# Miniprotein binders against q53ft3: the designs that were tried, part 154

Target 1, 195 residues: q53ft3
Amino acid sequence: MFGCLVAGRLVQTAAQQVAEDKFVFDLPDYESINHVVVFMLGTIPFPEGMGGSVYFSYPDSNGMPVWQLLGFVTNGKPSAIFKISGLKSGEGSQHPFGAMNIVRTPSVAQIGISVELLDSMAQQTPVGNAAVSSVDSFTQFTQKMLDNFYNFASSFAVSQAQMTPSPSEMFIPANVVLKWYENFQRRLAQNPLFW
Below, E stands for the ipSAE of ESMFold2; O stands for the ipSAE of OpenDDE; V2 stands for 0.75 times the mean of E and O plus 0.25 times the DockQ between their complexes.

## First folded at step 17 (miniprotein)

Design ra2 (at its last look DockQ between E and O 0.60; V2 from the best seeds 0.00; counts 0 for: pae O 6.1 > 1.5)
Fold by OpenDDE base, look of step 17:
Structure ra2 (fold): chain B 195 residues (1-195), chain A 97 residues (1-97)
Amino acid sequence: as target 1 above (195 residues)
Amino acid sequence: SDRERLIIKAKMAARWLRLALELARQGNTEAAKAAIEWAIRALRRIEELATTPEEEEIVEQAIEAAQEALQLLEQGKPDEVEEILQEAIELLEELIQ
């Protein structure tokens, strides 16, 4: 039902189901993690009127779990990016995972997803700095990637006068790259999820 | 209270069963099975929370219906599942009253 992604790590698609309505991902070496992506796999949607509250849990100095509400995923918002790097010193919040005997090692944090009523979720307040605006962040990310690509490609640009004959190589005119870039930006502006 | 917990779980189970029904209608048999399985887990919790013979009977019947639905899906008979799931949902609705 859920997936969890940490940059530089393998995607997790097998959450531990700790209850009929609760799922947990383990995050080893959590101190090195800045962002976590939680997403629905698209296999099973939430029941009507339900969504997922996403929690982060890390051990405190005493080894006790500290839980914080990161945000939500829903059928309408099937993925979310959370910044967890700044939460490692935060205060704990109320959570639905309290009595669950989850075996933890000191270096392992957890992402918990609780399937809850949407109405109940609306009453909950996530920790302030955790939610990354998905659309804006994605757009910004994409823009940065495009810029990076353009800059990279442009660094190899040579004038025709500077071109060394290489019959074994194919060349793409820089203007083609620019046109592609402009077209891509336009499409992105129209629909950030056009692909 | 235990009663409140029971009602919450019953609502959840009903939602899973409704989802299963919709998934079955869509031909997503595997997802429907999973939803039913989750409903059964919730029903088992309700069974533990039940305090009256009437509640126990209703939950038992709902479990049986859910299990039958699961078996029918396993047999490739999604068309026969709708009535059974609806029965189970109605049983749960009785618990919620």
Scores: ipSAE 0.018, ipTM 0.343, lowest interface PAE 6.1, mean pLDDT 81
Fold by ESMFold2, look of step 17:
Structure ra2 (fold): chain B 195 residues (1-195), chain A 97 residues (1-97)
Amino acid sequence: as target 1 above (195 residues)
Amino acid sequence: SDRERLIIKAKMAARWLRLALELARQGNTEAAKAAIEWAIRALRRIEELATTPEEEEIVEQAIEAAQEALQLLEQGKPDEVEEILQEAIELLEELIQ
């Protein structure tokens, strides 16, 4: 019913069921992970009035699991991007997994999904910097893209008085746009989540 | 308390059964079966939480209805599950109240 994606890794679509309403994905090499995407596969929706609470678990310095609420997935928001880089030393939150006999792998972090009533989910508070929405990601991408393009293009600007006669206007050489695009493509290929 | 946990699980089971009913009406037999399996998982937790003979009887009847509905869907008989699922839902609503 769920999938989990980390940049540069194969998507996971086979969650480990640890209780009738609780599922986990393992995240090896969790210290290198900055973002994780959790999404519904689309094969079956939640019933009306239900959704999924998403948690992140990592081992502390003693190998003990620390669980933190990241946010939610629902029929109305079936995918979400969570930033986990700032959570690897954070304080644990109230969570449903600590009282369950789930499979725990102290050398590996986990994403946990608990299927719950929406009313129950509304009583839960995610850690403050974890959720990154698709709209927020697009806005951040757009802002970075615009700043990057403007700064790069400006470094090549010439006045019309220095080129062909059109001194009342300022123009940007066409090759600046192409060079910006090529630089953006290289950075995207290196890290799709570079912001 | 066990009663409060029982009510939560009964609400979840009823919502899964309502989804199953809707999916069966749409002819989506595979999704309806999946929703019934989710409901049965919730009903098994209610069995563990039940503290009275009345609660136990209601849960047993709901599980039996859900299992019968699942078998009928596996046999390709989706038209026959609607009343069975509705009866299971009504049992759970009485348990919640």
Scores: ipSAE 0.215, ipTM 0.703, lowest interface PAE 4.5, mean pLDDT 76
ESMFold2 (binder alone), look of step 17: mean pLDDT 85; pTM 0.840

Design ra3 (at its last fold request DockQ between E and O 0.65; V2 from the best seeds 0.71)
Fold by OpenDDE base, fold request of step 18:
Structure ra3 (fold): chain B 195 residues (1-195), chain A 97 residues (1-97)
Amino acid sequence: as target 1 above (195 residues)
Amino acid sequence: SDRERLIIKAKMAARWLRLALELARQGNTEAAKAAIEMAIRFLRRIEELATTPEEEEIVEQAIEAAQEALQLLEQGKPDEVEEILQEAIELLEELIQ
């Protein structure tokens, strides 16, 4: 029913069904994982009015599982990408998985999918920044890229008095870069797909 | 409460059975079987949550119906599954009331 994908690893298509409504994937060496994709295999859909709440679990310093709600998968959204790299220091949330026989290997995390009624899912709040909306991820990436570029370019800024004559070299005023940056940010904010 | 849990699981089981019914109608026998199997897992849990003889009886009947439906699908008789699945759904609806 469910699949789990980590970049650079084999796809997992066989979740352990630990309960009638709960499925678990093991993620070895989870510290190296930035993103995980959870998806429906397409073999069987959710029943009408049902979906899956996706949780991430990692062992704390005491070996106790810390569970966090990442987001959701549904028939309407049969796949989702989650960023888990920043969650490793987060606070645990309430979760439906209870005391499971969790692999006590410190390097192994778990993805848990709880099959639930959609109405119940709507009441749950995922941890911040876990759900990588394609748009949000793109926006964040773009913003980071812009910041990186601006910082890089600005590091070369000199006053006219500091300029060494180089007739073969063209110079761009720093204010032009800033204006471009501001305009780009404005456009991005208005429409992330303006380009 | 256990009763609330029972009701929720019954609702979910019914939804799985409804899905199975639809899948069977579509000729997707394998998916229908899988849906029934999911429902049976819920039904087993409901059986554990049942506190009255009436609830136990209803759940047992639903399990039997679901199992029969599964067998019929395995036998290649999807047309005969609809009535049985509907019966199982109705049984679950009785639990929800």
Scores: ipSAE 0.766, ipTM 0.926, lowest interface PAE 0.6, mean pLDDT 88
Fold by ESMFold2, fold request of step 18:
Structure ra3 (fold): chain B 195 residues (1-195), chain A 97 residues (1-97)
Amino acid sequence: as target 1 above (195 residues)
Amino acid sequence: SDRERLIIKAKMAARWLRLALELARQGNTEAAKAAIEMAIRFLRRIEELATTPEEEEIVEQAIEAAQEALQLLEQGKPDEVEEILQEAIELLEELIQ
């Protein structure tokens, strides 16, 4: 249902469901990460009146997680970019995931998504440094995300002479991916918020 | 309290079932099945929170209805799930009172 993307890394599309209403992505080597994108895959929407609260956590000095609210995703805002560089260890409340002990690895942070009623989400306040504060930072992150997608898709490109037909396998001409990439870059340069 | 937590989970389960009903009406069988599976996870949690025989009976019937709807979708019969999903939603509305 959710995806998690960091510039320069493969997209994660398989969140671990740790409760009926809680989903988690691991972020190894989190100290090198400045921003993350959390988004809905489009496989199913939230039901009407529901959405997701997005949290970030890394181990404290003894490996116990502290969770900080970054913001929200909803059907009306199905993707969001969050700045995680500059968050302080131990600043969060620990409430939403405090009853669960996730496997604690010192260099692995986590993104958590709590599925909630929209009325419940309206009472929550994100930490002050989580949102991207400038259009230039958003443009830079988006450009890196585009490069990541293009490089990933291109790694599977084959020429027509190299194709191995299979009923369960689909193919996309490489020039289609390149045209999409170039079109997206052009539109992003004209308006960083066009999408 | 356990009753207040049960009501919150029942409201969420009902919303997942209403989504499943809409998706089934649109012919989106895979998404409807996923929505029912989410509802069942909430129903299992409601079952853990139930403290009265009446609550236990209602949630048991809701689980059975949701599982039957899932079976019909797996059999390729999305047109046959509407009444069963509506029954499950009604049971959850009764639980919320």
Scores: ipSAE 0.691, ipTM 0.890, lowest interface PAE 1.0, mean pLDDT 78
ESMFold2, look of step 17: ipSAE 0.638; ipTM 0.872
ESMFold2 (binder alone), look of step 17: mean pLDDT 87; pTM 0.874
OpenDDE base, look of step 17: ipSAE 0.720; ipTM 0.907
ESMFold2, fold request of step 18: ipSAE 0.654, 0.690; ipTM 0.876, 0.889
ESMFold2 (binder alone), fold request of step 18: mean pLDDT 87, 87, 87; pTM 0.878, 0.875, 0.873
OpenDDE base, fold request of step 18: ipSAE 0.762, 0.711; ipTM 0.925, 0.906

Design ra4 (at its last look DockQ between E and O 0.02; V2 from the best seeds 0.00; counts 0 for: pae E 18.2 > 1.5, placed apart)
Fold by OpenDDE base, look of step 17:
Structure ra4 (fold): chain B 195 residues (1-195), chain A 97 residues (1-97)
Amino acid sequence: as target 1 above (195 residues)
Amino acid sequence: SDRERLIIKAKMAARWLRLALELARQGNTEAAKAVIEFAIRLLRRIEELATTPEEEEIVEQAIEAAQEALQLLEQGKPDEVEEILQEAIELLEELIQ
């Protein structure tokens, strides 16, 4: 139902379902994470009148989880980008993830998604600095995501001499991908919201 | 200018739709859907930039085509998507001229 993406890391599509209406992604080495994307996989929509409240949890100095509401995802807004780097020293908020026996390691944070009524969600206030409101932050995230993609794609690159004949497959020259990447970067720099 | 922005976005939308077409041909239905969704979002932005009824109509038709393509993919009919996406691309090319 949900995916979680951290720049430079593999996409997570298998959330731990800790309750019928609650899902959790583990984020190892959370201190290095600036942004997280939470998105719907498109396989199962929210029921009518429902959405997802997205929470971030990190261990405090005592190893106890500190939960903060980041924002929301809905059928109408199936993805959201959150800045979590500035939250790592924040105060905890009320959260629906209670005393769930989630095995936690000190270096692992969590993204929690709680499926809730839209009306209830409207009454909640996300932490102010979690929403990617700045064009710069968004640009930085996008750049990192693009870098990740490029690295991923390039890992499959082979020289012509190394190619195994596969008539059923189409190949894209690495240079084409690079040119696309460069063009995308240029456009992003000119207008981060060009798409 | 708004016109320049429109053209830039239209070119990008056309690229997305071409990618979607190729993905559909390859049987990557889910990827094609995702790309089409991106294209639709971009097309809506283009619609906002349209200044003439003609531009608005072209963009609207492109959106409809893209939506139809998406629906066909959801129905498991990728073979029928190519013509529709091609139409959308041609509409955008007209918009760029």
Scores: ipSAE 0.000, ipTM 0.195, lowest interface PAE 12.6, mean pLDDT 79
Fold by ESMFold2, look of step 17:
Structure ra4 (fold): chain B 195 residues (1-195), chain A 97 residues (1-97)
Amino acid sequence: as target 1 above (195 residues)
Amino acid sequence: SDRERLIIKAKMAARWLRLALELARQGNTEAAKAVIEFAIRLLRRIEELATTPEEEEIVEQAIEAAQEALQLLEQGKPDEVEEILQEAIELLEELIQ
């Protein structure tokens, strides 16, 4: 009924059906995957008034699955591209796979598709950074990435008086990081896709 | 839109001011001052995007609070800066709403 495509891999067309209304694709070596395409094969449509909620699951540090809603496929929108690179350490959300949570090795993730009523799907909130090409989502992702970098770098900040001299080490003045951030933010505000 | 660009910059300014607050709490006064100086320059950019008198007033108050925090740090009074920085952060959160 469904297919799953990852760039550079063979298309998967044989989903594991774990319930009458639930289908799963395994994604081995998921750490190297940035995007997945989920699509309907076109042979079996959803029943009238229904569609598919698409989830991503990865094993946490203890091997327990963490499920996140990516978005939807329907008879009217039979394919979608989802970005998963930013979801590999996210917090789980409400999902219909509770009884089908299968502990996996650390390198195997899953794409889950749950057939549901369209009215129920309209009330669900996907993970905000899974959609491709949303300017607002990309901008928010970029803000978080910049904040994370600056917070990390600044956690090593010391005054010159606090430093122990080490002629074999190279140092970056803190104002260089600030100038880089200001320039990047200006360019991002003018064109979020400049890079 | 200008509103969306303003919100993006305001979110970033608030995050930088939170970093400055943490650096001041850790006693890293020079790094805190550098981050506040950068935040003030970013707030000036936000001021250029403001389209309503209410937005302009909020940004101006945030700039004044950040400048006061700088003065306190220059005077060697990092313990007194937290309330002022929190005020600036709250003003930016109001702008984002």
Scores: ipSAE 0.000, ipTM 0.093, lowest interface PAE 18.2, mean pLDDT 74
ESMFold2 (binder alone), look of step 17: mean pLDDT 86; pTM 0.849

Design ra5 (at its last look DockQ between E and O 0.01; V2 from the best seeds 0.00; counts 0 for: pae E 14.7 > 1.5, placed apart)
Fold by OpenDDE base, look of step 17:
Structure ra5 (fold): chain B 195 residues (1-195), chain A 97 residues (1-97)
Amino acid sequence: as target 1 above (195 residues)
Amino acid sequence: SDRERLIIKAKMAARWLRLALELARQGNTEAAKAMIEFAIRLLRRIEELATTPEEEEIVEQAIEAAQEALQLLEQGKPDEVEEILQEAIELLEELIQ
């Protein structure tokens, strides 16, 4: 249902489901992370009237988790970017994840997503410093995401000579994807917020 | 009205169960489970909105069907889930009429 992307790292698409409505990504070496992107995979939408509250958890000096609400993802806003570098010294907030018996190494943080009612989410206040402060950082992150997608898609590319007959499948020429990618990069360079 | 709310929720629950069915067919067992779980939550809300014994019975049967489907998926039997999910969907459609 969810993906998590850290710049310079592989995309994570396998969240640990810790409850019916709760998902967790581990973030090793979290101290080196500035930004994280949480996004819907597009396979499963939220139920109507529901969305996802996104939390960040890091270990304090005693190894106890400190949770902070970063923001939200919804069907209408299926992705969000969060700055977490400035939160590593923040105060903890209430969270729905309880005491998770996660074998924590001191260097591992977590992104938690809780599926909640939109009405309930509207009453919650994210931490103020979770917003992306730099357009450049956002652009770089987006570029890395695009590169990841391109690399993934291209790994499945086959020449026509390599194709096996499959009348039930539709095929998209790789050059179409490339053209899209180039156009997207151009637009991104012109206006990082063009979407 | 409570009836309108019930109908809206029933339609939503049916949608989730249909999605679960498709996901199960595709072999995406974990996603299918998630959708069923969402449907069950919604069904419980519908149960609270039910005003007649007939509505209550339909919702209860739908919950049971959904729970059975979930259990079958947990047991690694996705092929047996389709019929049960279809039954649950039909129950919800009956509730909407």
Scores: ipSAE 0.000, ipTM 0.183, lowest interface PAE 14.4, mean pLDDT 81
Fold by ESMFold2, look of step 17:
Structure ra5 (fold): chain B 195 residues (1-195), chain A 97 residues (1-97)
Amino acid sequence: as target 1 above (195 residues)
Amino acid sequence: SDRERLIIKAKMAARWLRLALELARQGNTEAAKAMIEFAIRLLRRIEELATTPEEEEIVEQAIEAAQEALQLLEQGKPDEVEEILQEAIELLEELIQ
């Protein structure tokens, strides 16, 4: 499966699967979003010769979805950052989602991922300068995401002598973060594309 | 405490370097470089937390070893990074003790 991240929001990891080869994430309040990250989640790569075409959909003035091709994710480039701030008034591109059983919410934008043949993807032209990332940009984003999570969780770490319990608060022991990190790294080492 | 935060970060950095080693062995050079860069960023945070000359020396040596491994991968020499990454990992294990 796939993940979708917007700055300041929780990572979405539960894509709506609208067909065997089609996945969708909802983006509420899409007008406040400038960039979105799409990445592979899990241990199963795309089948050989296939990859993912990534689309952005927003409602037009009539409330009808307008789909625009942002770019691609592949086994060789399993994550990408897309700029969407300039796309909210463009014309639609050719897209595979019109015949799919997609939950439609006219006031909400969507990210769609379609698993397709690489040869078919090579014939598609993304809108404008939507794609921002290279492989290095994906690794930089992943580093920032993991560092942000680690530093956030670690900032709650206290020694046992410094702990001040409160009945209305929940605490996360520091070693829970380390255990999560160790498990995540083990899975990544087994399959670098497990996203 | 600063020592407890240092140990947590050192364990994370060591794990990221072990992941980089496995990725390099698999020929996934770009992912290996990414994990080393993650580890170096974390090592610099550990350096800020170090309070003894021994801790500072160990972290400095780990950073230098990780930077050399990164350079070797950038030069297209993934077969040469195993010993250097193992050295960095062992330094971090000493720091945790």
Scores: ipSAE 0.000, ipTM 0.109, lowest interface PAE 14.7, mean pLDDT 71
ESMFold2 (binder alone), look of step 17: mean pLDDT 85; pTM 0.846

Design ra6 (at its last look DockQ between E and O 0.66; V2 from the best seeds 0.64)
Fold by OpenDDE base, look of step 17:
Structure ra6 (fold): chain B 195 residues (1-195), chain A 97 residues (1-97)
Amino acid sequence: as target 1 above (195 residues)
Amino acid sequence: SDRERLIIKAKMAARWLRLALELARQGNTEAIKAAIEFAIRLLRRIEELATTPEEEEIVEQAIEAAQEALQLLEQGKPDEVEEILQEAIELLEELIQ
């Protein structure tokens, strides 16, 4: 039903079912993990009105599990990317996995998926900054790239009075670059996938 | 409360069975089986949460219906599964009331 992906590792498609409504993936060497992708395999959907709450669990300094709600997967959102690197020192939250005997080793974290009613899920609050929006990330990246380019190009800007004749070179007015930048930003804002 | 937990589990089980019913109409045998199995697991939990003989009887009947549905699927009779699943759903609806 579920898959789990860590960059640079083999995809996991066999979650351990630890309860009638709970699944767990083991994440060995979790300290090296920045992001985790949780996704539905497409073999069986959620029933109508149901989804999955996705939790991250890591051992604290005492070896006790710390659980944090990362976010959700649903039929409408069958995959999600979570940043877990910044959570490894965070505070624990309430979770449905407390009573389950999950075998743990000190270097292994876990992704837990609790299959729940959507109404119940709506009452839960994920930890901040865990959910990564691909669209937002792309937009931010593109914006940074554009800014970088603009800054780079602008660093070469000279006034006409400062120009040295170079017959072999073509020059682009800085205002043209600016106009391009503004137009691109506008298009990006309208549709991040306009290209 | 245990009663609230029972109701939540019953709602979930009913939803899985409804999915199974829908899948049965589509002819996806493996997915049907999986959905029914999910429902059965929930039903087992409900059985543990039941506090009255009436609740126990309803849950038992629902389990039997779900198991019969699985047997029919194994026998290659998916067309006969729909009625049984509907019966199980109705039993759960009674339990939720």
Scores: ipSAE 0.635, ipTM 0.874, lowest interface PAE 0.7, mean pLDDT 86
Fold by ESMFold2, look of step 17:
Structure ra6 (fold): chain B 195 residues (1-195), chain A 97 residues (1-97)
Amino acid sequence: as target 1 above (195 residues)
Amino acid sequence: SDRERLIIKAKMAARWLRLALELARQGNTEAIKAAIEFAIRLLRRIEELATTPEEEEIVEQAIEAAQEALQLLEQGKPDEVEEILQEAIELLEELIQ
């Protein structure tokens, strides 16, 4: 029902359900992550009057999870970008000898989604300004995602003279991917929220 | 209190079943199954929170109705679930008040 995307990484679409109303995505190497996108896949909407509260969790210096409310997703706002770079542990702050002798727990954080009644969500206050609602930041993140997809797909391009027989596989002409990229980019510039 | 938590879970379960009912009129079997499964998981939690015989009986009947709706969907009969889903919703509304 949910997806989770970090720039430069493959999209995650298989949340782990950890309770009747709670879902989790793992974020390995979370200290290198500045933003995450949480979105609804579109396979099933929330029921009327319900939505999702989005949390970020990281292990503290003792390895215990620390959870923070980032914001919300709803049928009316089915995707959101969250900045997490300012919410991480202070462990690994640089000074000359701290970087050489750092004791760390495993570097896996989590994004949690709690499915709730909208009335319950209205009583919650997100920490700081984790939610990113700036059109410029949203557009920049989306453009980077587009470039990542195009570069990945293009890395498999071959000419017809270079093709080897593979009758069990399907193929897409490379210009279809380029045309999609150009059309998407144009639409994004006209309306950053068209998708 | 346990009663307050039960009411919240019952409201959520009823909303998932209302979504399932709406989807059943549109014929999307996979989405209907998912909505009913979410409702059943909430109903199991409600069962743990129930403290009176009246609450226990109502939630047991709601679980049975939701499970029957699931069985009909698995038999390829999505058109036959509407009445059963409506019965489950009414049981949850009774449980709320």
Scores: ipSAE 0.624, ipTM 0.864, lowest interface PAE 1.1, mean pLDDT 78
ESMFold2 (binder alone), look of step 17: mean pLDDT 84; pTM 0.835

